# VHH binders against Type-1 glutamine synthetase 1 (glnA1), part 24

Target 1, 342 residues: Type-1 glutamine synthetase 1 (glnA1), of Dictyostelium discoideum (Social amoeba) (q86b00r158to499)
Amino acid sequence: PRNSLQRAIDRLKNKFGISLKGSFEEEFYLIKKGDNNNSSVASLLNSIEKLDHGTFANYHSLDCYGDILEKITNALEEQGLPIEQLLSESGSGQFEITIDYTDIMEACDRHIIVRQTINSIASYNGYIATFIPKPFDGLVGSGCHAHLSLWDTNDSNLTPDANGECGLSLVNQFFIGGLLKHSKSLTALFNTTPNSYKRLKPFYWSGCNVSWGLDNKESFIRIPSSPFSATDGCSNFEIKTIDHTSNPYLAMAGIIHAGFDGIENSIAPPPPTSLFDQSVLNNQLIPSNFEDAIQSLKENHYLCENIGNDISNAFIHVKLAENKILKELSDDDQILKLLELF
Below, E stands for the ipSAE of ESMFold2; O stands for the ipSAE of ESMFold2 at other seeds; V2 stands for 0.75 times the mean of E and O plus 0.25 times the DockQ between their complexes.

## First folded at step 12 (VHH; framework vhh_7qbe_3)

Design a5 (from y1 with H103Y S106D; at its last look DockQ between E and O 0.71; V2 from the best seeds 0.00; counts 0 for: pae E 6.6 > 2, grease 27.8 > 24.2, SAP .76 > .668)
Fold by ESMFold2 at other seeds, look of step 12:
Structure a5 (fold): chain B 342 residues (1-342), chain A 123 residues (1-123)
Amino acid sequence: as target 1 above (342 residues)
Amino acid sequence: QLQLVESGGGLVQAGGSLRLSCTASGFTYTMGWFRQGPGKEREFVASISRSGGSTYYADSVKGRFTISRDNAKNTLYLQMNSLKSEDTAVYYCAASIVYYGRYLWDEGDYDYWGKGTRVTVSS
C-alpha cells in the first residue's frame, strides 16, 4: 500500500504541481487494567467511570491521567514527533493527540508510530489504550480525523483564499468536490469493521453527511475556521470519518485519487452547509454498513484502477472475510476481540 | 496542582518594549497570554502549542508581539514591541495539562491561570 500512496503522490505532483500535507488527530480511550480483569465491556466502562467519580471529578481525572499522558508525550517527543497539544475529548477517559503536519507520506508514517507508542506506554504503565471506533455505546466514538492542505512546488500553501467559498481556493474546492463524489467508496477504505459504523451516525459529530462546510462537525469535510480566516482564508480542511481501522497509506491514496478527479474534471462541490442548513438541503449519507461501502468501492473502477486492481481486490477480499467473522460475534464479544487489534 | 508565576511587567513609554515571562511548576501542553485592560473584559493576546509549531495572535498585537516557550525550563515568554497605550493591562499566563475544546484563543480551554502582571504604557 505504500507504493500505491507514492504513485498517487507522484500523479498529483506530475499533473498539477501539487503536494499534499497533513496530520491525523488520534482519538483514544485510556482504561485502567488489572482491576476486575478487564474481561468484559462492563468492567472496562467501570474502570473509566471510577476514575471520573466524585465532587471534584475534573480534578481527580487530571491527577489520574496526568502522569500517563506526560509519559506518552515525552516518548513521542523523544522519537522526534513534535506534539502540538493533547485534548481531553467529550468522552470520559477519551483523549486526542495532535502533532505537527508534514508531507503526507511522513504524516502516515508518524500516524503509525503515534498509535504504537501510545499502546506501548499505556501497557507498561497499567493502562489499555484503545482506538476502537465505538467501544462504548453510551460514550463518544473515536475517530482519526485527517487535516489536509494542498501545496505548490515552492512550498506555498494553495489551500487558503480569503475571497473563496469557506475561505478556500478554487483548486481546493475542486479537490473537495472529488472527495464528495467518491465519499461512499472512500468510506470502505476509511471504516473497515462493523464497529466503525456504530460511530458513523447522524448527530454523532462523525461526519457521515456527504457535504462540506465551515466548522460543520456533521459534514464529511469540515473547514476549520480561526480568528484569522477573514483576512487569510482557511489553511486546511478536515476529513472527519476516518478511523483507526483504516490503513493510512491506502486511505490517503484513495483521497489523492479522488481529489485528483475533482481537479482534473473541475468538479464543483455542492453549496456548503451548516447544521441548521442541513434540514433544508438535499442531504445524503455515507453507507451505513461496511458491505454497502465495499460494494460502492467495487463499482468504483476509477479508484480501484488508480489504487491498483490487485491491491484493491486483495483489500476487498480480506476485509469482507474479516467482517464476516466479526459479525458472527455478539456486540460485546466483538469489542473484546477488537481490543486485541485496536 | 500546577502553578503559574508571571514576571516582567512594569511601566514603559509608548513605542518601547517589555518581555513577560511565566514559569510553570510542572508539565504543560498549550500555553497562552490573556490581558484585561482597565474597565474591560479579559481578552486573548497570544497562544503557543507545546512544540511551538502553532502560534496565534490577536489582531491587535500581531506583528508587534512574539510568543515563545522553553519547555526545558517550563517557561512561557511574551516579547512585546512597539507598545501602545491600548496595551495597558494586567497580563495573565494560562496553561493546559488536558483541556476541553480546540480553540487555543478561548479562555475556557485553559485549566490553570497565573495571578497576572501589570503592564502600563504611558503616552
Scores: ipSAE 0.128, ipTM 0.594, lowest interface PAE 6.4, mean pLDDT 85
Fold by ESMFold2, look of step 12:
Parts: structure tokens; sequence; C-alpha cells
Structure a5 (fold): chain B 342 residues (1-342), chain A 123 residues (1-123)
């Protein structure tokens, strides 16, 4: 899969002189191991509620976890991962770590290290870290949103254009057009378990609308703004649906090939949308379950061939088998199984 | 409670340079500089992520001021070049241990503030 990403990177660079940089927003929950060390869904929910005695306010949650979060941050920095920010996200015991953006291969490698480090530090300090997309029905889900930008061979950012739609250059708009064209197939690479689709609901800010827009948290592609966007353009775009069940190398290879198609064929995206826009209510959605997403990928010979037919066939076969097993488990048993995997 | 102590303020001639520093008593993520001129509201000057990989500057100082930090010393810096009389203000160091959102230029994103250091630019 890493080799598949390298081929995608080389393809984009060789044809267009474009490279991709990015980073992941790593969302996770910290759960203190209970009195009897029981891992049932009920026990885990009780542990989360016990640890977060404050209001819904994010400030109180971070103060309660300050020691473990500092240990995680220090461990990541000791491994050479430049921590940009640590945030308390919406939800009891939920946090987000952001790493500086870099060349996309290194960003994917860092993504793996971040998850491994958080799990290890949490475990040694009496916590369970979970990256499950929707660990509990009453809690906000966890994703790993990708922030991406296109760069030329002189290391200049090609993404911004203050005069372009949503502050984006035309080439980046074509890249996004390709992403939207392939969005249903990409969902199979991004969201690979039945649990993933419990997070991907309209009006949950999960990005399940096949659309794009400035600061639109309901769109598959969000364009973040800053106070400098009017003069400098927007420096990056965000894919919101990706979760930790994905293989980052396959997910990113798919992204590159989809964007390549957009640029090569000059695929303009549809007009952008905004939050609470009536057009958001009428937009197409990404698949609501894995079976439909994987069927879209099977039928997408362009993506499968460019990723690699052997790799794509293996991915499809393994994930269909895993999904069948997971769907046959009770909700409680499914969560327990996912907890050990992610 | 995190404490922030600014230093380096003073009187300087227009066109001159000055370097401000701010030492934090503990671990910080985002840090920034704000300023309040005579009879004005406090305004954003510059901010920096923990890694230093993301920096933001107000348009009025872009190209003239440089924000930096040394995490081993818990210290934030502001190098101020080509100073103008309009830069006269009390400069405040700000830090967040946590914030909700991704925007680093709003004062509401900062939990802790220093008492400020005065900078006076004479014409």
Amino acid sequence: as target 1 above (342 residues)
Amino acid sequence: QLQLVESGGGLVQAGGSLRLSCTASGFTYTMGWFRQGPGKEREFVASISRSGGSTYYADSVKGRFTISRDNAKNTLYLQMNSLKSEDTAVYYCAASIVYYGRYLWDEGDYDYWGKGTRVTVSS
C-alpha cells in the first residue's frame, strides 16, 4: 500500500509537476480503565462520564487530563513529530492532536506513528485510547480529517488564488472536481467498517454531502478560511469523512488518482454550498453503508487499476469478509472488537 | 495557573527595531501577541503554533514583525523591525492551554494573558 501511494505521488509529479502536502487531525477519546477493568460498552461509557465531571466545556476536560496529554505530546515530539496544537473537541473525553503538514508520504507515516504513540502512552498510564469512528451512540464521533494542498516543483503553494472560487486556484478546483466525481468510491477507502457509517450522518458535521464550500462542515470537501483569505486566497482544503479505520496509504493514493482525473479532464466541481443552504438538503450523499461504498469502488475500474488491481482486489476481499463478521456481532461485541483494532 | 511575563519594551525611534520576549511558567500550545494603543481596543498582532509551523500576522505588521518561540525555555518572541509611530502600544503575551476551533487570531481563543510591556515609537 505504501508503494501504491508512491506510484500515485510519482504519477501526479511526472505529468503535472504537482506534489501534495498534508496532515491529519487525529481525533480520539481517552477512557480511564475502570475499577474492575471491564471493557463492556456500559463500563466504557460509565468510565467516560466519571472522568469528565465538568460541563460540556472543553476547557475543564483538558485540565482533568493535563498530565496524560502532556506525556503524549512529549512522546510525539521525542519521535520528531512537530505538534502544532492539542485541542479538546466536542464530547466527553475527546481530544484532537494536529501535526505540522509535510510531504504527503511522510504525513501518512506520521499518522501511523501518532496512533501507535497515543495508544502506548495511554496504556502505560492507565487509560484506553480509542479511535473508533462512533464509539458510543450518545457521543460525538471521531475522524481523522485530512488537510491538503497542492505544490509546484519550486515548493510554491498552488492551492490559493484570492480571485478564484472559494479562494482556490483553478487547478485545485479541478482536483476537487475529481474528488467529488469519485467520492462514493473513495468512501470505501476512507470508511471501512459498519461503525464508520454511524458517524456519517447528515447534520452531524461529518461531511457526508457530495459537495464543497467555504467553511461548510457538512460538505465532503471543506475550504477553511482565515482573516487573510480575501488577500491571499485559501491555502488548503479539508476532506472530513476519513476515519481511523482507513489505511492512510490507500486512502491517499485514491485521493491523488481521483484528483489527477479531475486535473487531466478539467472536471469543474459544482457550485459551492454553505451550511443551512437548501441545496445541502437536496445534495447527493456518500454511501450510507459499506456494501454500497465497496460496490462503487468495485465498479470504479479507474481507481482500482491505478491503485493496483492486486492491491484493490485484496482490499475488497478482506474488508468484505471483515464487515460480514462485524455485522454478525451484537452491538456490544462489535464495539469490543473494534476497540482492540483501532 | 499559567503565568506569562513580558519584557523588552521601551522607547525607540521610528524605523528602529525592538525585540519582545514572554516567558511562560509552564506548558503551552498556541501563543500570540496582542497590542492596545492609546484610546484603541486591543488588537491581534501575531500568533504561532506550538511547533512554529503555523504563524499568522496582522496586515499592519506583516513583513516587519517576526514571531518565534523556544519551547525548551517556554519563551515567545516578537522581533519588531521598521517600527512606526502607530506601533506605539502596550503589547500583551497570550497563551492557550486549550482552545475550541482552529483560528489563532481571535483573543477569545486565549486563556492566559500577561500584564503587558509598553512600546513607544517616537517620530
Scores: ipSAE 0.110, ipTM 0.588, lowest interface PAE 6.6, mean pLDDT 84
ESMFold2 (binder alone), look of step 12: mean pLDDT 89; pTM 0.908

Design a6 (from y1 with G53K; at its last look DockQ between E and O 0.56; V2 from the best seeds 0.00; counts 0 for: pae O 7.8 > 2, SAP .676 > .668)
Fold by ESMFold2 at other seeds, look of step 12:
Structure a6 (fold): chain B 342 residues (1-342), chain A 123 residues (1-123)
Amino acid sequence: as target 1 above (342 residues)
Amino acid sequence: QLQLVESGGGLVQAGGSLRLSCTASGFTYTMGWFRQGPGKEREFVASISRSGKSTYYADSVKGRFTISRDNAKNTLYLQMNSLKSEDTAVYYCAASIVYYGRHLWSEGDYDYWGKGTRVTVSS
C-alpha cells in the first residue's frame, strides 16, 4: 500500500518532473466519558446534545475543551508535527487540526500519527475521540479533507497562475480533469464504509458534485481563495470527500494516477461551477453507496492496474467483506464497531 | 487572563530599523501585528502560525518587515527594516487561543490584544 504510493510518486516525477505535496484537515469529535450511567451510543449522543447551543463555532465550548486541546497540540509538536491551526467545527465537541503541508508520502505518515496521538491523549484524559464519518445523525460529519498542490523538481509551486481559470495553472487544471474523470472510482478509495455515505449528501457541503470551482463547497474539487489569489493565483486545491475510513496511501496513489491520466491526455476539466448553479449540481454525482463506488473501481482497469492489480483486488475483496459484516449489525452496533476501527 | 506586552518601539529616521517584541503570558496559536497610524483606522500588518511556517504580510510591508516567534519564550517579533514615515503608528500585538476561521488578517479572529507600542519614523 505504501509501496503503491511510492510507485505513483515515482511515475509522476519520472514522466513529468512533478511531485505532489499536501496535508489533511483532521476532523474529529471529542466526547467526555463519565457524564452518563450507560456506556453506549445513545449515552454519547445525549452527552453531546446537552452541550449543543448553536450551529456555528462556540467560543465557550472551546474553553471547556481548552486543556485537552492544548495537551493534544503539545503532544503533536513534541513528535515533530508542526500544527498550523486548530478550529472548532459546527456542532458540539467537533474540532479540526491542520498540519503543515509536506511531501505527500510524509503527509500520509503524519496523518496516521495525528489520529494515533489524538486517540491516545483523549483516552488518557477521560475522552473518546472519534473519526467516524457520520457518528451522529443530525450532526455534522467528519472528514479528512486533502489540500494538495503540484511542485516541480526545483521545489517551485506549479499550482498557481493568477491568469488561469480559478487561479490555477494549466497543468493543475489537467490534473483536476483527470481527478474528475476518475471521481466515481476514487470514491471507493476515499469512502470505504456504509457510514461514509451517510455523510456524503448533495447540498450539505460534502462535495458530491463531480465538478470544481473557486470556493465551491458542493464540488468534489474546491479551489480555496485568499486575499492574495488575485495577484498570486491559488496555491492549492482541496478534495472534500476523503474520510478517515480511507487508507491514505491507496487514496493518494489513486489521486496521483488519476491526475497523471489528466496531464498525459490533456483532459480539460468542465467549466468551473458556483454554488448558485443548481441545475449543474444534479447532472453528475459521485456514487451514493459503497457498492456502486466499488463497482466503478472494479471496472476502472486503468486505476486498478496502476495501483497494482493484486493490491486492488485485495482491497476490493476485503472491503466488500467488511461492508457485509457492518451492514448485518444494528445501527448502534455498527457505530460501536466503527469506534474500534477509527 | 492572557496578557500581551509589546516593547521595542521608539523614534527612528526613515530608512532605519526597529525590532518589536511581544511576550504572551500563556499558550497561543496564531499571533499577529496590527497598527494604527495618526488619524487612521487600525490595519493588519503581519501574522504567523504557531509553527512559524505560515506567515502573511500586508502589501505595504512585504519585503521590509519580517514576523517571527519563539514558542519557548512565548514571544512574537516584528523586524522592521527600511522604515518609512508611513510606518508611524501604534503597533498592537494580537493572539488567538483558537481559530474561529481562517482569517489570519482579520481582527475578529484574535482573542487578545496588547496595549501597543509607539513607532515614530521621522523624515
Scores: ipSAE 0.015, ipTM 0.531, lowest interface PAE 7.8, mean pLDDT 83
Fold by ESMFold2, look of step 12:
Structure a6 (fold): chain B 342 residues (1-342), chain A 123 residues (1-123)
Amino acid sequence: as target 1 above (342 residues)
Amino acid sequence: QLQLVESGGGLVQAGGSLRLSCTASGFTYTMGWFRQGPGKEREFVASISRSGKSTYYADSVKGRFTISRDNAKNTLYLQMNSLKSEDTAVYYCAASIVYYGRHLWSEGDYDYWGKGTRVTVSS
């Protein structure tokens, strides 16, 4: 799969002189290990609720978790992983770490190191870190949103154009057009478990609408605004659906080949949408389950051939088998099984 | 509890330079500078991510001011060059340890504030 990404990177560079840079928003929950260490889903949820209980008005979740988050941050920085930002959601025990963007191959390598470091530091300090897409029905899901930008051979950012639609250059709009064209197939690469689809619902800000727009949290492609940035226009775009069940190398290979199709064939995206555009509610969604997503990928000969037919066929067979096994488990047993992996 | 202490303010002639410092008593993520001029609301000046790689500037200071930080010393800096009378204000250091969203230039994204340091640009 890493070789498949390298071939995608080379293909985009050789044909168009374009390279991809990016980073992931690493979302995860921290759960304090209990005295009895009961690993039922109910006991895990209680551990979050007890630890975060004191976060009312004028209190912050980061203060309650300050020591563990500082240790995680220091460990990442000691490994040469520059932390861009740390966020938390009030009352949730959920956190997000963003690593500085870099060339996309290194960003994928860093993604692996970030998860390993968070898990190790959490475990050493009496916590469980989980990256499961939807571990708790009543709480926000966890994704690993990708922030991406296109660059030329002179290392200049090609993504922004202050006069372009949503502040984007025309070449980036064509890249997005390709992403939207292939969005249903890409979902199979991004969201590979039944649990993933508990997160991917309308109005969850998970990005399940096949659309794009400035600051539109319901769109598959979100364009972050940055009015005080040094860059005129918008410097990057965001794919919101990706979660930690994905293989980052395979997901990014798919993204590059989809965007390549968009540029090569001048595929204009549809008009952008806003968060309150009700016409989006009547339009296409990404698949609502893995079986439909994987069927779309199977029928997408363009993506399968460019990723590599042997690799894509193996992925499809393995993930269908894994999904069948997971679906035989109760919802709670699926969570406990996934906790070993994510 | 986190404390932010600004220093380096003072009187300077138009066209001159000043360097502001802000010392934090503990760990911080995003840090920024805001200012409040006479009879005005407090406004964003600049912000910087913990790594230092992402910086943001208000249009009125872009190209003249430089934000930086030294995490080993828990300090934030603002180098102010080519100062104008319009830059006269109390300058506040701000730090975020948690916030909802990615608005690094909004007052609501910052949890802790210094008491400010006065900068006066004379004509």
Scores: ipSAE 0.179, ipTM 0.622, lowest interface PAE 5.5, mean pLDDT 85
ESMFold2 (binder alone), look of step 12: mean pLDDT 90; pTM 0.922

## First folded at step 13 (VHH; framework vhh_7qbe_3)

Design b1 (from a2 with W105Y; at its last fold request DockQ between E and O 0.75; V2 from the best seeds 0.68)
Fold by ESMFold2, look of step 14:
Structure b1 (fold): chain B 342 residues (1-342), chain A 123 residues (1-123)
Amino acid sequence: as target 1 above (342 residues)
Amino acid sequence: QLQLVESGGGLVQAGGSLRLSCTASGFTWTMGWFRQGPGKEREFVASISRSGGSTYYADSVKGRFTISRDNAKNTLYLQMNSLKSEDTAVYYCAASIVYYGRHLYSEGDYDYWGKGTRVTVSS
């Protein structure tokens, strides 16, 4: 799987002189362990509600969790992971950590270390950290949004162009065109459990619309603006649907091959969309369940062959088996089982 | 909400020393000091990370001022030595509720502010 990503990286570089850099926004919940009563989803949710009554970017959440968050940031810094930022998110007990962007292989390696570190520090200090895409019906879900940019052989950022649509260079627009073309198949790589699809719903800011746009939280591809966007263009783009059930190496291999297709075949993306254009928000969606997503991947011979047919077939076989087992559990038992994994 | 209360301001002779304190009502990440002199915009003075391991100073105070904090007391300090008349200002305590891995030297980097404490340096 790591080798599959390396082949994708080499392919993009050898043909076009382009390298991918990126980072992940790691969203997760912290749940204070209670007595042995943390055996149900209801008891886990109650523990969150007792500790935190806050909202997005809320001081109350920081004040309630400050000590455990400090231990987490100290541990990440001690491991040499350059934290860009950590903030409170919209859900009670929900937080987001972002690490500085870097070459995409290293970004994927960092992603694994960040999750491992947060889980270990939480466990040592009497907390459960969970990265489950939708652990609680009444609270917002957790993703791991990828911020990506294209760079040339001189280490110059190729993504921005102040005169381009949404502040993006033409080559980056073609990359996005490829991503949108393959979005349904990529969903199978990004969102690999039945629970993933409880997060991926219209109007949840999960990125379910097969579209792109400046600051559009409902689009599969969001283009973040900055104070410099009008002068310098936009420096990166964001894929919002990815969650922690994904193998990051496989997800990024798929992304690179999809973007490669876009560049090689000059695939223009559709016109960009705005956040509140309701007609566009309901036009075309990514698959609403894993079965449809995996079927799209099975039929996508381009992605499967470039990732590696043996690797793709193994992924499909394993994930179908895992999803079958999960579907036989109640919703609560699925959460409790996923809690052991994510 | 988080409250920041400065203390320690006053009148001091040029060349003298003064220590400012700021007590926070709860947890903070980076804290900093800003100041606003007569007829001037508010300007950055110094900042310190939660751990205390990362400090940053404006050039105008480097070597004369020392920022520190005591997290057990939720208190930020600014030790001001070799004071000059141009240090006369209202000094503001500021705190961030977002952890950043960079130095915070712009007003927009900070979410909460104290009401200020006045320092007057006399000739």
Scores: ipSAE 0.642, ipTM 0.860, lowest interface PAE 1.3, mean pLDDT 89
Fold by ESMFold2 at other seeds, look of step 14:
Structure b1 (fold): chain B 342 residues (1-342), chain A 123 residues (1-123)
Amino acid sequence: as target 1 above (342 residues)
Amino acid sequence: QLQLVESGGGLVQAGGSLRLSCTASGFTWTMGWFRQGPGKEREFVASISRSGGSTYYADSVKGRFTISRDNAKNTLYLQMNSLKSEDTAVYYCAASIVYYGRHLYSEGDYDYWGKGTRVTVSS
């Protein structure tokens, strides 16, 4: 799968002189290990600090978890991973860490190291770190949102254009057009377990609408309106649906080939939507379960061939078998099984 | 809610020294000092990371002021030496609850603020 990503990177560069840079927003929960082995979902939820409904919920989590978060940040810095930011999220015990963006192959490699480091530091210090997309029904889910941008051979950012729709250049709009065209198939690569689809609900800000827009949390593609550095236009775009069940190399290979199709065929995306626009209720949705997502991928000969037919067939076979096993478990037993994996 | 309480302000002759303290009620990432002189806008003075390994100073105070912190006491310090009349200001303690991999020198980078302590340097 890493070699499949390298072929996708080379294809985009050779045809169009374009390279992709990016980073992941890594969302996860920290759970204190109790004296008992934390052997049930109820015991895991009880180990999360009491939820505070006040406006200071973000600070409460920081204050309760500060020591372990400091150990995590120190370990990442000692490994030379340039942390952009770490913040507490809406869920009690939920956090998000982002590493500085870089060339997409290295971003994928860093994604793996960040997860390994967080898991190792948590385990050594009496915590469980979990990246399960929806570990607790009453708490917000965890994703690994990808922030992406297109660059030319002179290392200039091609994504922004102050005069373009949503502050984006035309080439980036075509890339997005391709992503939206292939969004249902890409969902099979991004969200590979039954649990993934408990997070992916309309009106939960999960990005289920096959749409794009400025600051639109319901859209598959979100355009951030205020990038970190001063540039003329919007410097990047975000794919919100990706979760930690994905293989980052396959997910990103699919993204590149979908965007390539958009540029090569000049696929204009539909008009952008806003979060509170009533017309968003009429948008197409991504598949609501893995079986429908994988069927879309099977029928997408363009993506399967470019990723590699042998790789795609193996992925489809393995994931269908894994999903069958998981679906025969109770919801709680699925969570306990997924804790062994994520 | 995180609370920040400054102390140590007062009247000092030019060329003198003064040490400011700020006690936080809980965990913080970056902490910093800002100041507001008479009739002026509030300006950045210095910042320090949680670990103490990363410090950043405004040019106007570099070499004269030293920022430090004691995390066991949740306390931030500003040692102010070689004071000048232009250092006269209300000094504010600030803290961030987001970890950033960059220096924080803008007011918008900080989430919590103290009420300030007045420093007057006599000419």
Scores: ipSAE 0.684, ipTM 0.875, lowest interface PAE 1.0, mean pLDDT 88
ESMFold2, look of step 13: ipSAE 0.625; ipTM 0.850
ESMFold2 (binder alone), look of step 13: mean pLDDT 89; pTM 0.912
ESMFold2 at other seeds, look of step 13: ipSAE 0.645; ipTM 0.843
ESMFold2 (binder alone), look of step 14: mean pLDDT 89; pTM 0.915
ESMFold2, fold request of step 17: ipSAE 0.637, 0.600, 0.629; ipTM 0.861, 0.843, 0.861
ESMFold2 (binder alone), fold request of step 17: mean pLDDT 89, 89, 89; pTM 0.914, 0.915, 0.915
ESMFold2 at other seeds, fold request of step 17: ipSAE 0.641, 0.671, 0.623; ipTM 0.860, 0.872, 0.856

Design b2 (from a2 with G26R W105Y; at its last look DockQ between E and O 0.64; V2 from the best seeds 0.00; counts 0 for: pae E 2.03 > 2)
Fold by ESMFold2, look of step 13:
Structure b2 (fold): chain B 342 residues (1-342), chain A 123 residues (1-123)
Amino acid sequence: as target 1 above (342 residues)
Amino acid sequence: QLQLVESGGGLVQAGGSLRLSCTASRFTWTMGWFRQGPGKEREFVASISRSGGSTYYADSVKGRFTISRDNAKNTLYLQMNSLKSEDTAVYYCAASIVYYGRHLYSEGDYDYWGKGTRVTVSS
């Protein structure tokens, strides 16, 4: 799959002189093993609530997690992974790490290393780190949002245009047009388990709407603003739906080929939407389950052929089999099984 | 809520030394000092990472001020040596509850602020 991404990178560069840079927002939960005598979802949630409850009563949650978080940050820095930020997220025991953006192949490599490092440090120190998209019904889900930008051969950022729609250049708008055209097929690459679709719900800021917009957390493509957006334009765009069940190399290969289609065919995205827009409530949605997403991918000969027919066929075969097995489990047993994987 | 309480300000003769302290009520990542002189905007002085291994100083204080912290006491320090009249200011403690892998030198980088402690340097 890494070779598939390299071919996608080369294709975009050879035809248009464009390179992709990006990074991932890595969301995860930390669960203390020492308080979990039963391997059940209820016991895992109790471990999180007990630790965080004591923090809310008398101590900030960082007082309880500071030691393990510092070990994680030290390990990442020692490996030469430049951490942009680590913050506490909305869920009890939930955190987010973002590594500085870089060339997209390296960003995908870093994504793998970050997850591996967090898992290893957590395990060594008596914790379980989990990247499951929706491990607990009552708590916020975990994604790995991708922040992306387009660059020319002179290493100049092509994404911003202060005079463009949502502060974006026309070429980046065409790239987004391609992403939206292929969004249902891309969902199969981004969200590969039944559990993924428990996170992907309207009004959860998961990005289920097939739309784009400035600071619109409900859109598939969010355009983040900054204090300088009015003067300089917006420097990047965000794909919100990606979760840790994805293979980052396949997901990003799909993204590049979809964006390539948008640029090559001058596919204009629809008018952007805002969080206040009533049409967001009635907008077209990405598939609500994996079977529909994978069917869209299977029928998308453009993406499958460009990613590689052998790779695409293997992915489809394996993921359909895995999803069938997972769907036969109870909701709790699915979580326990996924905990071994993510 | 995180509370930051500065202490150690006072009147000191030019060329003298003073040590400021700031006690945090909770865990903090990066902490820093800012100052606001009479009729001036608040400006960055120094910052220090949680581990203490990464420090950053404004050019105007480099070599004269030393930032340090004691995490067991949740306390930040600023050792100010070779004080000058232009160091007269209200000094503010600042802290981030977000880890950043870079030096934090802008007001917008910090989430929480103390009420300040006044330092006056006489000629």
Scores: ipSAE 0.505, ipTM 0.779, lowest interface PAE 2.0, mean pLDDT 88
Fold by ESMFold2 at other seeds, look of step 13:
Order: sequence, then structure tokens, then C-alpha cells
Structure b2 (fold): chain B 342 residues (1-342), chain A 123 residues (1-123)
Amino acid sequence: as target 1 above (342 residues)
Amino acid sequence: QLQLVESGGGLVQAGGSLRLSCTASRFTWTMGWFRQGPGKEREFVASISRSGGSTYYADSVKGRFTISRDNAKNTLYLQMNSLKSEDTAVYYCAASIVYYGRHLYSEGDYDYWGKGTRVTVSS
């Protein structure tokens, strides 16, 4: 799968002189272990979903978890991982960590190391770190948002254009057009468990609308603004649906090939949407379950062939078998199984 | 609500030393010192990461001031040596509740502020 990403990177660079850079917003929960009884994690997660959220929850989380967070940040710094920021999220015990953006292969490698480091430090100190997309219905979900940008061979950012739609260059708009064209198939690569689709609901800021727009948290592609967007354009775009069940190398390979299709064929994205317009007028959605997403991928011969037919077939077979097992479990047993897997 | 309480200000002759303290009521990531002299805008003095391994100083104080912290006591320190009349100011403690991997030297980088402690350096 890493080789599949490298081929995608080479394809984009060889044809267009374009490289992809990015980073991940890693959302996760920290849960204090009891008396080494793993079977009680589901009951602990249920009690978390009854907690109050907001500013008070943020202060409570830092007071309760500050020492473990310090150990986590120290460990990442010792490994030379350049942390951009770590902050408390809306869930009690929920945090977000972002590493500085870099070339997309390195960003994927860093993503793996960050996840492994957080899990290891948490476990050694009597905690469980969980990246499960939606542990329970009342619990705020955890995503793995990707921030991406296109660069030329002189290491200049090609993404911004202050005069372009949503502050984006035309080439980046075509890249997004390709992403939206392939969005249903990409969902199979991004959201690979039944639990993933409990997070992907309208009005949950998960990005399940097949659309794009400036600061639109309900869109598959969000364009973040900055104080400099009016003069300099927008420097990156965000894919909000990705969660931690994805293989980052396959997800990014799919993204590159989809964006390549958009550039090669000059695929204009639809008009951008705002959060208000998206909520009222647009009901195009990504697949609502894994079975529909994986069927879309199976039928997408372009993506499967470019990712690699052997790799795509193996992914499809493994994930179908895994999903079959997961769907046979009770909700609590599914959570416990996901903790083993992710 | 996070509260920051400075102490240790006072009157000191030029060339002397003074140690400022700031006690935080809750967990903080980066902490820093700012100062505002008579008729001047508030300016950055120094910052220190939670771990203590990353410090940053304004050029005007580098080599004379040392920032440190004791996380067990939730206390930030500023050791000020070789004081000059130009160091006369109200010194403010600042803290962030967001971890950043960069130096924090702008007022906008900090979420919470103390009420300040007065330092007067006499000729």
C-alpha cells in the first residue's frame, strides 16, 4: 500500500509537475483504565456520553489529563515529530493533535508513528487511547481530517489564488472536481467499518455532503479561510470524512488518482456551497453505509486499476470479511472489537 | 477559570536583580512574561514551554533575564539581572491552554493574563 501511494505521487509529479503535501488532525479520547478489566470499557464509554461539554469540559479535561498529555507531547518531541498544536475538543477527555504538514508520504508515515506513540504512552500510564469514529450515540465522534495542498517543482504552493473561487487556483479546483466525482468510491477507503457511518450524519460536521465551500463544515471538501485569504487566497483544503479506520496510504493514493482525473480532464467542481445553503437545499450525500461505499469502489475501475488491482481486491476482501464479523456483534461487543483493531 | 497571580515586583537600583513569580490556578501549556513601560505599548519579554525545554527571549532582555517554571507548584519565574532603567514596567504573566510546537511571542498567542506586578528600576 505504501508502494501504491508512491506510484500515485510519481504519476502526479511526472505528468503535471505537482506534488501533494498534507497533515492530519488526529482526534482521540483518553480513558482511564480500571483494575485491568478490559470488558468494562464499553460501560465507561457510556458514562462519558452523559457528561457536559463546552468550556467547562475543556478545563476539566486539561486538569484531569494534563500529566498524560505532557508525557505524550514529550514523547513526540523526543522522536522529532513537529507538533503544530494539541487542544481539547468538545468531548470530555477528547483531544486533537496536529503535526506540521509535509510531503504526503512523510505525512502518512508520521500519522502512523503519532498513533502508535499515543497508544503506547497511554497504555504504559494506565490509559486507553481510542480513535474509534463513534464510540456511542451520545459521544462526539472522532475524525482524522486531512489538510492538503498542491505544490510545484520549485516548492511553491499552487493551491491559493485570491481571485479564484473560494480563494483557490484553477488547478486546485479541478483537483477538487475529481475528488467530488469519485467521492462515493473514496468513502470506502476513508470509512472502512460500520461504526464509521454512525459518525457520518448530516449536521454532525462530518462532511457527508458531496460539495465544497469556504469554511463549510458540512461539505466533503472544506476550504479553510485565514486573515490573509482576501489578499493571498486559501493555502489548503480539508477532507473531513476520513477517520482512523482508513489505511492512510490507500486513502491518499485514492485522493491523488481522483484529483489527477480532475486535472487531466479539467473537471470543474459544482458551485461552492455555504453551511446554510447546504443544510436547506443540497441533499447529495456520500454512501450511508460501508456496503454501498465498497460497491461504488468495486465499480470504479479507474481508481481500482490505478491503486493496483491486486491491492484493491485484497482491500475489498479483507474489509468485507471484517465488516461481516463486526455487524454480527452487539453494539458493546463491536466497540470492544474495534478497540482491538484501532 | 484559570487565574494568574504575579508577585515579586518592587523598587530596585540599576544593576540590581529581582525575581518575579506567577502562580497559575490550573494546568497551563506555554507561559510567558510581557511588560508595559510608562507611555509604551505592551511588549513580549520571555516564554517557556510546559516541559521547560523550549525558551524564547526578546532581544532586549536576552542574557540578562532567565525564565523558568516549576510545574509541581504551577509557578512561573522570571529572574531579572543587570536591571536597567528601561526595564521599568508593569510585568504581566500570560498562559496558553493550547499546546503549540512554536514559540509564543505575540499577545494573541495567549489565552489568559494576570493583573501585573510593578517593577521600578531607579538610577
Scores: ipSAE 0.514, ipTM 0.784, lowest interface PAE 2.0, mean pLDDT 87
ESMFold2 (binder alone), look of step 13: mean pLDDT 88; pTM 0.901

